# Ledger of designs, part 3: VHH binders against Phycocyanobilin:ferredoxin oxidoreductase (pcyA)

Target 1, 241 residues: Phycocyanobilin:ferredoxin oxidoreductase (pcyA), of Prochlorococcus marinus (a3pcf5)
Amino acid sequence: MLSESLTKTKLTDPLILDLLQNIRKHRSMLEDLKSIKIDPNLTNIISNEIGRELYIENEFHKAKGFRKLHIEVAEFSKNLRILHCVFFPDPKFDIPIFGMDLVKINDIVSAAIVDLSPASQNQALKYEKLLSGVDKSSFTSLREIPKWGRIFSNNVFFASLRNKSEKNDFCSVVDQYLSILIKLSKKAKPEFNEEIIQERIDFQKNYCAQQMKNEKTSMVLLKYFDEKWVNNYIKTVLFDF

## First folded at step 4 (VHH)

Design s5 (from s0 with S52R; framework vhh_8cml_1)
Fold by ESMFold2-Fast, scan of step 4:
Order: sequence, then C-alpha cells, then structure tokens
Structure s5 (fold): chain B 241 residues (1-241), chain A 120 residues (1-120)
Amino acid sequence: as target 1 above (241 residues)
Amino acid sequence: EVQLVESGGGLVQPGGSLRLSCAASGFTFSDNYMGWFRQAPGQEREFVALIRSSGSTTDYSDSAKGRFTISRDNAKNTVYLQMNSLKPEDTGVYFCARDYDFWSGYFDYWGQGTQVTVSS
C-alpha cells in the first residue's frame, strides 16, 4: 500500500499533480507492490543555484507482472517541468509497456504522450484493437512521432495541449490506457517457454535502446550535469536493460 | 554544435518570388519540427510557417497562407520557404528556427537571418 507524501515536493502544477494521483491510484491496484531502492545520488536531486535551479524526484516499484514501475518528476530552471512514467512488464507475463511523458514549458504543454507499447509481435495487433476505442477527436494539436519512436503502437497518443479542456481530456486518455493495462495485468499468466520470454526481453531491450536515441533528454541534462553522470542516469535510472 | 544557416534573401519587386533555404547541422534533422519567422524594422519577431518532422503537415500565419510554401528535404538537412506574390509588408529579416519536436513547442536554436526586401 502506498502512503507517500507530496509534502516534500515543491510541485504546485495542478496537471502534473492530477496525473501523478491518477498514476499512483492505478499502481496501487497491482498485486505485490513493493518499493525498490536505487542509488539516491542518481535519483533524488535538488539544487537551488541561482539561474540553474533544478529538482528531480524518482519513484521505483515492482509488482506481480512488472519488473520496474518508474515515475520521474523534474523541474529545470523554474520553467521546464517534466513528468515521465514507464511501467516495464516482467517478461514472464504478456503485458505491454506503459509509457507516458508530459513536458510543460512555463504555462504551455508542448508534449503529451501516452502509449501501451508492444512487448512482443503478437501484442501489436491485440492491443491495437483495445486502444482504438479511446476517443482522441477533441485534441487540436496532434504531433508527429520522432524517428526513434517507431517502438510505439499504432495508437500512440502524442499532442501539444493548448487549454484547460485539452489538459483534462489528456488526463482522461491516460486514465483509460492505465485501466486497460491493469485489466491486462490481472488476466496475464506466467509464461515458462524460454523462447517466448526471450522475445519479450528483446522487445524491452529495443524499447530502451530506441528511447536512448532521443538526444533531447541528454541535451537538457548536460546543461546541469557532466557527461558521465548523464550517461549513467539515462542507462541506469530511465532506460535500464 | 547546432548550426542553422539561411540563404536566398534579396531585393524583389511586389508580386515577385523568392526561395529561402536553411542548412541545418549538429543534430538529427529528421527528428525536429522546423519553422520560419520574420522581423520587420521596428516590429517584434513574428511566426511565418512551420513544418513537422516528416514534412507531411505544415502550418502558416494568416499573412502567409496561400502565398508561401514551407518544405523540407531530410536527406539534405535543409528546410525551404517558397515565397510567391510578395508584398512590401513581407519586408524583413527571415529566420530559420529549430523546435525540439517531442520536447517543446518553442524554438530553441535560430539562424542569423537573411534579408528580404520588397520594393518597387
């Protein structure tokens, strides 16, 4: 059971707080939920250096069906705010990779993305049918998927959010994708065929490798940290496989 | 290092045409939205046109719609602005700019600009 307090975070952004509460609510429905300890020097960082203020907070858990449940909240120079979330399945279970990012610069959400990405070839068709029922017609600023993002499903949601109505609608899309994930996780049975397990491992390795091609992550972090720290953070904290 | 180098500006009469080019280097060009902005003397910088990473979708300011066409060649790391039916009001320095694409709707890198003058 999670009873983590937000009182130690300086987060006042209502959208990020609403998304965090929704993600944590769904996470709490998972069986055998347990927190994971990772090096604190890499995971929870606060700096008040004038003109270079930053805050990074990470939460790591595991649960039945999931090897790693990761939430990151970050704020850079008081103007760039990021919410990053990836739920990595345990390869023994037929569960997709849940991914969500929100990037907010001042008052503008420049990027809002959510997907249930396939963790095997057979998942791509199966989960496409489940996700196609989610209504996305209210959004006015849909965005193109970057070249490295070919790991995402055909039903990946990617947009800029222009007003309060779109921000609320995005919370609804995230809720729907998480609801589908939780239902899939409750039905999933452990797999014992090593070839099937290996395919799922390979898909997660490819997911992490493709995500690491996104140079925007390293460009932001390199303004605040040295190259060795940034490479270690990306490979150990964000996209480990 | 990210570099954006504009070319193709010049002096043209009303009703004329110009094609601007912007050569990009130092990043994976095909991952980023690219835009054109302009700044007239004594005015603030204004948006002209935007092209998404694959080139399939474009956006224009009201003043540019129907007259200007933005395009890109990802193999050549170049974005273009074809300007037709030019008016004196189109006079200004034209800037090429890079958007983070996935990460932001703001333009983080700018070229030095190329001068466009429309006069009779």
Scores: ipSAE 0.000, ipTM 0.201, lowest interface PAE 12.2, mean pLDDT 83

Design s6 (from s0 with T57Y; framework vhh_8cml_1)
Fold by ESMFold2-Fast, scan of step 4:
Structure s6 (fold): chain B 241 residues (1-241), chain A 120 residues (1-120)
Amino acid sequence: as target 1 above (241 residues)
Amino acid sequence: EVQLVESGGGLVQPGGSLRLSCAASGFTFSDNYMGWFRQAPGQEREFVALISSSGSYTDYSDSAKGRFTISRDNAKNTVYLQMNSLKPEDTGVYFCARDYDFWSGYFDYWGQGTQVTVSS
């Protein structure tokens, strides 16, 4: 089924389509799922300019336990393809930040990352046993976490994907991390202690601040948009806090 | 079910000509822009030519301009690429693709491709 807000993905890439289907399946299990609107000048963008073609499609939702459920698919110059997904918890709930990115160039997956990132000091220890149970032994090209990536858990997955088997296995890792997230969200109860809520807000602010240090995002967008638009997109659409 | 089936590829000498055809089914062909792309060994897939739903607008890559002509026959649900003055650098697998909508410039269905080899 096609989403109403993202009526049809223009990307024909089987890996991205499989990941989208899996993410949407898990999202559909959330309570009180509702679409949210963001500035239309920043959401769905298409250009047919030869040599500068681009397609960016964004899908935004909220649900019980989550302030923002964001999926982005993008294609630049008909060869660079990106799937970006971040599920930001509502700070009233003890839920980690789900994040994933897939970057594909010329049928080569140069970056595949997925994590349940801590949204409080206690989460990193509390959920380590569940996350460490996900088998990552089949991957041959694991990558070192960037300096800005200190926000990620000890169980962050980061790799380039070399063959079809690894692409399938990555889909399985994403499925397992999402399954854990959904189970955690169903058990979570709202918090009313302002200091605990503030700690979780601060963790999400730090997550967004660190993610904005990833220069590759701005470098790609600056080929197509002016600096003011790029800064607004990154701070409003991708990493708002 | 959308299907795109390419034909007309083959081996030609430099300076030769080929006409590629793409037979479309499973959608209202006259509603969609159609394009041709190619992929050379060890290279990324590149745009070659585009034609609007009515055929009134066409666009070409710099390498194709003046040598290639894209056309369509909406009665036959077929798009064509006439390739003249072929060069060795034109060697590659040529793909027919359906544009999702009139203004997107992005393609949602692809054929399996047809091999073009230009060699002396």
Scores: ipSAE 0.000, ipTM 0.082, lowest interface PAE 21.7, mean pLDDT 82

Design s7 (from s0 with L50Y S56R; framework vhh_8cml_1)
Fold by ESMFold2-Fast, scan of step 4:
Structure s7 (fold): chain B 241 residues (1-241), chain A 120 residues (1-120)
Amino acid sequence: as target 1 above (241 residues)
Amino acid sequence: EVQLVESGGGLVQPGGSLRLSCAASGFTFSDNYMGWFRQAPGQEREFVAYISSSGRTTDYSDSAKGRFTISRDNAKNTVYLQMNSLKPEDTGVYFCARDYDFWSGYFDYWGQGTQVTVSS
């Protein structure tokens, strides 16, 4: 809650605040929701240095069916704003990986992405029909995600957002994907077959490995932090596996 | 203006090799991820390979892994695709593509393509 208040006072972007409210609403529906402690020196940073202004705040939770529920809000040099969210399932449960990113530079949303990414071969086929029902026809700037993003489902949403209507519609898409995730999580039962669990571990390892290959994250952080801190942040805070 | 120009396509027998080149202009090449895609007759465009801005990170489709190698020369503003052990199913128009912006992670500019035909 305090974290939410701080985010609202420091970051005034209405779209990011609306998305945060929606994500937190769905997160609150999860069973056994508990906050996780991660080193505060690594996870929450504010600087008002002229030319080096930054704000990074992280929220970590776990819940039944999920090993890590992560939200990151960041602002760099008062013009680049990022909302990053990944809900990592516990590999014992048949639940996909929820991922969402929004990147806004000044008034332009250059990237808006949301997906329920498969955590097994079987999930890609099983959940395809549920995700294909989400209407994307109102967006004018839908973007193609290449197969190198094969960590993503066939129904990954990716767009730049050009007007207020599209920003509102993106909030609706995120809401629909989260609603599906919550329903799937409530039906999931623990698995005891080691081969099935190992497949899900391997899928999450691949997801984290592919995400860590995105050098744009490192490039931004290296303007403000040393290489050791940046590598530790990416491997420990963002993509731990 | 952003321009991507592919070259190096041609006709080759199964088991043969080709090296594709993509010459980039109109942007700071060293800032952008680059990818190779292909489109076979009657099929949708599919991913083949990608390379990070520094060249340190690469990835491949399952069909390309172990046979194809993507590389880049930032001093020459060029990305390459070395294709070995070519198969008839590798036939298609090969496109290079540029990542859109700072964090987008998607490809917005495409070359016109170069034809690769693997046939006896």
Scores: ipSAE 0.000, ipTM 0.205, lowest interface PAE 11.7, mean pLDDT 82

Design t10 (from t0 with D101E; framework vhh_8cml_1)
Fold by ESMFold2-Fast, scan of step 4:
Structure t10 (fold): chain B 241 residues (1-241), chain A 120 residues (1-120)
Amino acid sequence: as target 1 above (241 residues)
Amino acid sequence: EVQLVESGGGLVQPGGSLRLSCAASGFTFSDYAMGWFRQAPGQEREFVALISSSGSTTDYSDSAKGRFTISRDNAKNTVYLQMNSLKPEDTGVYFCARDYEFWSGYFDYWGQGTQVTVSS
């Protein structure tokens, strides 16, 4: 059955549960938090077909300063698990784009990424210093950002996580980035200059366009769904603008 | 469609060398890590070598270290395996594979393989 929210009956991975608890804790600090509905037939899917088991569960909210707060959990054939989270700011506010992905295959986290990505030229300059204080010295497998990832800040965190200590440390990194985001959101005031708002819209459009160049997302989904469904999911659920 | 086509296998004497090639098409080759695996008759498939998407990082099985070199040419959409000091134990079908994520161990596409026989 489809689920209205992420629950422990569908989600049993301890790392993903810890990350979700942390993300939801920070999300709860936002003003005017309200759930929103996006096509329910597209957003929460389960199949128990042996050898092709999957589930995809999505949560969507909006809040003061944010047009869309999105969390996705997906599991494919019981061995590939994905946690995806993007908090898209309302372009009227001077708030960066929070993004986080975790890709776990069996017990190995092959990709763990978190960033406060700039939503304007000014943010790329102002927020650089806030992120530079995050300690990365405990991680042994830092990864290079692909070319489509030019949307990320110079302080993007990207790594493979191989042991329990690194998994715990990644939860701390995510907590630090979210803490900074919440502080920035509380100070942000609505902008009325249309040129400034348009720049922020253009940055989010570019962010979504660049993220859609990551073929790994579509390639996984295409093993389970037809091309029309996959294209609609990516453009409507994941990277809409 | 994703295609991986191996070539360069053959019969070689112990101590000889072979260079395998894998031509990739149907995806953005430079975004994926690539690996080589082998399978001897009646045995399970075993890992041989892996190369990151940029080519900056490589990994080898213990049996391949010091004898085999994996490389890639992203402009040609090709990954290579240079095999030196070949031993009879290296005999098998060699497969090229695409790694969904580097170090994940999840290889989502495979070539048909090329036969390597090391025999006097």
Scores: ipSAE 0.005, ipTM 0.394, lowest interface PAE 9.9, mean pLDDT 85

Design t11 (from t0 with D99S; framework vhh_8cml_1)
Fold by ESMFold2-Fast, scan of step 4:
Structure t11 (fold): chain B 241 residues (1-241), chain A 120 residues (1-120)
Amino acid sequence: as target 1 above (241 residues)
Amino acid sequence: EVQLVESGGGLVQPGGSLRLSCAASGFTFSDYAMGWFRQAPGQEREFVALISSSGSTTDYSDSAKGRFTISRDNAKNTVYLQMNSLKPEDTGVYFCARSYDFWSGYFDYWGQGTQVTVSS
């Protein structure tokens, strides 16, 4: 099936396009990949109001082992650009939560985050060795994980990116984390023990609850939308568990 | 207006066979995974079988493997459960259920059920 991707002129940032292409490449390797229809009013949001321009594009898919594969690309006031991606596993499968965010203001990447976050107690131990093998020594501006980020693995990557070399290296880190995710998804088998499934549900619920404490996301959106809309968008579109 | 209507239940002898049907309406049937669950008196509902939206992938409970076959006809908006070698412990109300995803395990709509009784 042909995938249609619409890109506006103001969403032609090379780093975001490189990351988006890399994410889509790995997503294409998933079995039973199928697009999900979401409320059309939440899929593509556009405003051309001078001084308050915005563009938000959402892509939703599902696949074997994943209940929701979500990519968001956004641009606010022609200078703030965001790429947000979370691949939520189906709790029947022993697969971690893939998450990444890139926040770019003009030419400055103020935040670059990627992780395979544990979706169960035993995953935290299992993935420690896999993720610690990813080389992060080339980055000069590593950042402290916020308090709400206790949901992340011990090997979460969080940094500001200061030059072209670091931007390229971040693409490599994302590629490596996605490669690990795809390999794990191919090995995963459905679980039917209700207690194990419930633990994984609880981990995803906690992940979403903690992510919703990220005030930076709501602060940006509140400049353009009312509180009710912002809360609905965050808990329905971004973190819906 | 999602509707799921089960049929084909009844009384059979041990070792007998039944074919259950679930007629779906009010949604694009070919976009959804479909499953069968059952409930015996005083018990929780238990999973029996699941089929992907295209019909290419199926899954079964351990008790159903080798005896039951789930299938679907997307042109007829119908999912089926062929039950062979029926045992008294297969007695229960059989429910058809819709899932937005084969792998999610989350079922949002359920039929009213059809009674299956296995007894001599």
Scores: ipSAE 0.000, ipTM 0.123, lowest interface PAE 18.0, mean pLDDT 82

Design t12 (from t0 with W103D S104V; framework vhh_8cml_1)
Fold by ESMFold2-Fast, scan of step 4:
Structure t12 (fold): chain B 241 residues (1-241), chain A 120 residues (1-120)
Amino acid sequence: as target 1 above (241 residues)
Amino acid sequence: EVQLVESGGGLVQPGGSLRLSCAASGFTFSDYAMGWFRQAPGQEREFVALISSSGSTTDYSDSAKGRFTISRDNAKNTVYLQMNSLKPEDTGVYFCARDYDFDVGYFDYWGQGTQVTVSS
């Protein structure tokens, strides 16, 4: 299985391994969890070319309340490491979009991001209060979200992580956001009003469209892959709708 | 559009000092964290130092701690690396890089590099 490669990865970074363990722990609490197949030629890549070494490993699942649970682990040129995770809700359920990214170069985490992004107008107000209880005061390098796109909640976490204490605290923030997500997913009931479902579909389409405008992912990948492959990967693996 | 131009490299003896500069143009410099990386002959590119957009937070590789200082002047769109107590193992091409934002959060623009050679 594709998912099995992530449990046996050669990646030995303790922070990424701790985050993966935490994400998988919460994912295991979801009902009707099943792996899904996406084209392996697009999703799992290894190259040992000197100076251009890379591996990309993807894991895809679905569950009650979620159309796609996605984890990506990547390492480029043996120094850039990425953990990317997005849990896309099934639009029939009142559940936010969970997203997180961690980007690490050598010992420095240049970006640590986590959010429960709204998947409807009502979620933006309702779930903001649930997220406001997460304490961010221990972090020294918080950054403001760019004002473009507005896909994130008012409680999105953005930071560089400077020391071991902050790395441990980020694991705690991710754990808290995932705990909230799991609780929301367990209490959510399927919706049959097509107008409400359509609003949630539109929010996820907007989320994916805004994320695809971020050229950062494509810039990393374009160093290793052609433009057609990169465009297909972003549209079908990372931000499909 | 976006340009990063390094300067200040050269040949120095062990124990010497160099100050590298990176002049940035084509973007709002004060919105971005900036970093320095180096690549020694036959080795992969390695991280040296990072400075936050405001300049309030800095980080260094273990090899740079206590010897190198990263700083920035947002009015001049310039980031600096002051290198003291240079050693032969500091020899390499030094690159300035822009840490664009935190969506994927990678260093997305790189200068062409400036050569630093430490030899007797």
Scores: ipSAE 0.000, ipTM 0.231, lowest interface PAE 11.6, mean pLDDT 82

Design t13 (from t0 with Y106W; framework vhh_8cml_1)
Fold by ESMFold2-Fast, scan of step 4:
Structure t13 (fold): chain B 241 residues (1-241), chain A 120 residues (1-120)
Amino acid sequence: as target 1 above (241 residues)
Amino acid sequence: EVQLVESGGGLVQPGGSLRLSCAASGFTFSDYAMGWFRQAPGQEREFVALISSSGSTTDYSDSAKGRFTISRDNAKNTVYLQMNSLKPEDTGVYFCARDYDFWSGWFDYWGQGTQVTVSS
């Protein structure tokens, strides 16, 4: 269990723990939820090397409507902490891609992002109104999405977080996006038209390809692991299709 | 090795101005976004300003907007913070930091800091 591992590694960051609890709560509401067991040596790493301490833990599940529900928690050199989460839909279902990243250095949240990204052309228009209802007015440092980020919806949330109030508000935004996702997943029915399914496959392939253009993860991991391991991790663990 | 060296801090009266500089070495400066952070006595570090690798995009904290300007000179490997209309609450140690990518918000190297004191 992720919670046991967090306790054992002494990862006690309150914001990350609050977000993990919230993500797991929503995940538990999915039908046919089943854990996927992957070799821990490929996905769960800990090192206590002085000056090069690190912790990476991945948790994988599948559920009705989702091919892969992925949570990653990582800590590097006791100062850089990352929470990464992507829920990839099963292309047979009309469900968007849920994505969330939090990057925290010491007590500074330099990046906080959450989105329900389109998994087809029609989803971009269909779900825009639901996402626009989430209030983002309390945040003081909203950030612009890069050009490769056209994979995201028009209502992607991207900000640095300044204080405890904004950290709490971000937890609320994530909760609202996940609530929308769960409601959409409960109403979704399997598709049998191969052309529609193929479009959704192509959108997820493009999502993974565009995410890999942001090489921040690769650059950090290369300080700790060889290139072969890093390439395998990014292409098969984080952004597979 | 990567080094970031801040300068330009000092004592200034409320309403005054200071220009901080951060000299970078040991890496290709033009490939990285650069930021400024500060830490007041007894407080945690807080973000102040960020500038993209090309200098075309900037981001500011609410307290800095309209008063501070971040800029860079890639030929000189230097990032600057022009601080105007300084207030006592701006007192703190100001740190220069390297961000892997403007869009990532991932700061991997930090300078030693330069002290800014705003008092009468």
Scores: ipSAE 0.000, ipTM 0.252, lowest interface PAE 13.0, mean pLDDT 82

Design t17 (from t0 with R98K; framework vhh_8cml_1)
Fold by ESMFold2-Fast, scan of step 4:
Structure t17 (fold): chain B 241 residues (1-241), chain A 120 residues (1-120)
Amino acid sequence: as target 1 above (241 residues)
Amino acid sequence: EVQLVESGGGLVQPGGSLRLSCAASGFTFSDYAMGWFRQAPGQEREFVALISSSGSTTDYSDSAKGRFTISRDNAKNTVYLQMNSLKPEDTGVYFCAKDYDFWSGYFDYWGQGTQVTVSS
């Protein structure tokens, strides 16, 4: 074995490792799961420059019902750790967009977000009851959705996590949202109506456009990479629609 | 064009109090979390306190808990740090910082700081 995962050798954070294991487990339940080969420069990025250490590792897959299953793990300057995950549905299928982010600085989780975001007008109402059944009452530090976050469902979960109990509970919320996603994906049938497919395409385009308004990602990356590389990464790797 | 200007530092005796202010300009203040950090002579910068964009959520270092209170006035574009029961170990330059989100770690601007000295 020549290449070992950077997350396997570099990432030692138990919460991020637990979340990764959970996400990968649910991903393995998808039909026709296939790894997507990408440019090595967009897969594993590492710098050991003192005071500017970083690594970024990307995983890309596709599956029946999903055009792109993306997981990103990153660490910046040894103290900022990010787990980013977006599962983009194939617009032919009535499946919501799964998104999650975990941002951890030192021992504090500043942002923990998970949602099944609507990929059509009908999904916003249709899946509301499934998502509202997930218990979120144990969390003490719920956060306000940013202004760009109009793309999220009414049942988006967004919090900082302050103690071990809340970290464990967040893993449970993610597990429940992924379980719902997988069940929905197994029941979904391909659509052939071009207008319905176009609506779903437009929703994903809007999702990507709104996510690109999040200045956090570009501000961190611009400390380490030039503007051209950062723009290409965000538009090609993270939000490609 | 982002500017953060700290004020309110000074010399106090142990057990004394100080109120620091940070006046912000050049961005929509109410959209950003704000934090206070400090740096003692010969030491690394360390976290002191953080407040969410709305002011609903706060966090403190272990050394600041129970003694310091962070607050903000979004109408005045100002964040405050009320420091009570000051100790010699609290001596340092205090900086305010802008973060896009509560504990996001994306502190994209730091003020020039205000000196706090706790001595008898």
Scores: ipSAE 0.000, ipTM 0.183, lowest interface PAE 14.0, mean pLDDT 83

Design t18 (from t0 with D99G; framework vhh_8cml_1)
Fold by ESMFold2-Fast, scan of step 4:
Structure t18 (fold): chain B 241 residues (1-241), chain A 120 residues (1-120)
Amino acid sequence: as target 1 above (241 residues)
Amino acid sequence: EVQLVESGGGLVQPGGSLRLSCAASGFTFSDYAMGWFRQAPGQEREFVALISSSGSTTDYSDSAKGRFTISRDNAKNTVYLQMNSLKPEDTGVYFCARGYDFWSGYFDYWGQGTQVTVSS
């Protein structure tokens, strides 16, 4: 786990810094926020080897309504930058899974994704109106999610970002999705029905399983780490259940 | 509308060769990395080969390197997989995929696949 000061010192990308600040702002609004300790050999890595420079920085927290609040910042060979964020709800609460990815190659944002993904069958219908109210008309390069990504809501945001205006608008979209998440989390009450809790557990397991099948994460990591380390990182750090 | 259409699959003897093609349409082909994946019966989809948007950089799975060559023709909006020294374990459905870039491993569109069978 790295402090805000340390991550800010290593981060020079204004968009990633703006997004990280916004995510941390919303996270700070959660009740009973506590840091989680995870093996540092899996969570914070730096290499200054010429032509193979990298760093990976992870922050883990838990809070009322959430079993794991995860932020990852990574830079590979000084040209590929990733911001990854998943807020996993505590299955006792009726809260969706917040997910966000930003992939930047040099100065180009090749992928920007954000969603409040369903953690039960009824959530997909229940939250559709709130999510559809987010204006996406300013974006010129909206993309479709592949079918293995059916874990996402019908209102998943997925785009390339071409100019400064679109980058600013993406920060606004993320802010709106996080604002909805925080409001939902404050209204949610603990559930004690075992069947309802089990459905939510199953949805999170499926979310993690589908994410792991994509190979997108492993292809990057396998250029720097062995297969055992990569599998352990994906299953323990990124998509645990 | 993004479309990826694979061709060139078929039945071949062990040690034989096949050249797969993937015709792309509906986007600026030269802006994207392109990859090949395969799926054997009852197995998960696995990575085979990747080529950068310019064609200058390639990457291969351990099973493919030294035997397979990925290439592209940006003027024809086509990516190719030349497969030599084919083995029975290479049998499967081969899929073409569009990647955002060479390094991220993020793929957003997939073709329907073409069957490759290596049998004696």
Scores: ipSAE 0.000, ipTM 0.179, lowest interface PAE 13.0, mean pLDDT 82

Design t2 (from t0 with F27R; framework vhh_8cml_1)
Fold by ESMFold2-Fast, scan of step 4:
Structure t2 (fold): chain B 241 residues (1-241), chain A 120 residues (1-120)
Amino acid sequence: as target 1 above (241 residues)
Amino acid sequence: EVQLVESGGGLVQPGGSLRLSCAASGRTFSDYAMGWFRQAPGQEREFVALISSSGSTTDYSDSAKGRFTISRDNAKNTVYLQMNSLKPEDTGVYFCARDYDFWSGYFDYWGQGTQVTVSS
């Protein structure tokens, strides 16, 4: 599948395009950025069946400090749109997990979330001051973190976006979190202590396990795909560790 | 498969009260927002009330504010609508619905409805 051509012809939502462009811009600042090939039959899917239209496109990269840089764009039945992004650090580096989700139904953004989630016990305290500097006062509809969301930092941003001003402000929040991530990644040095590396592996495994408790993802996919395909997609494409 | 079953409807005089219940089958009821809608004879289905997955946030139609209270018991997989100071214009079939996400208004599962009649 020709992802560039598909993006140009299929992806038309202005907010998702703005966020995607911003994420790609920050990703381009990473050293040794390289595309990763994954089975396109699992990762890039289009159906034009009337009433069951869907579009799923995934981008995978790796870079110095990151084992997997993942962006997913999906549209279901022309009304539900999802942008999902997780930058998983290489456990050899002291870098947090960047995560961002946007769920848009028609013109309503029901969920907008972004975080630099701790990848070790020490990161939670260390990054608190950096993340607390991001202004959240302009948002009117902040949301409660789900029970499975204990993986997120104390400065996780989670909201519904009600108007154009809030949509623009969310783009600014994402930009600020990504800017912090890039600065942290450039300062990070490789670790050789196996116990420290193992702690970071365990944090990423827990992150993936908790994210897989969000059944809203599987419910949408189960309308279009069988249970075996959905389970494989979630465990292999979205939350592999 | 998710099923929603409403109960508690009936005939009541103006100024009376009714408590509607909606029992959900299937796991993970506590992860979803739940809403109540109604449909009066010859009218379109209209929104009445919504409650978040945790129960900490609620939203009401203008006609329901101050008279109706939505609540939930996640241990019992049940959502409730306490209806006070009922008026003849509250007559209709009341439907329970599951919201994909609280502020989206996208309801993916619906009950069969329970009849509420307010008349003397």
Scores: ipSAE 0.010, ipTM 0.372, lowest interface PAE 9.8, mean pLDDT 84

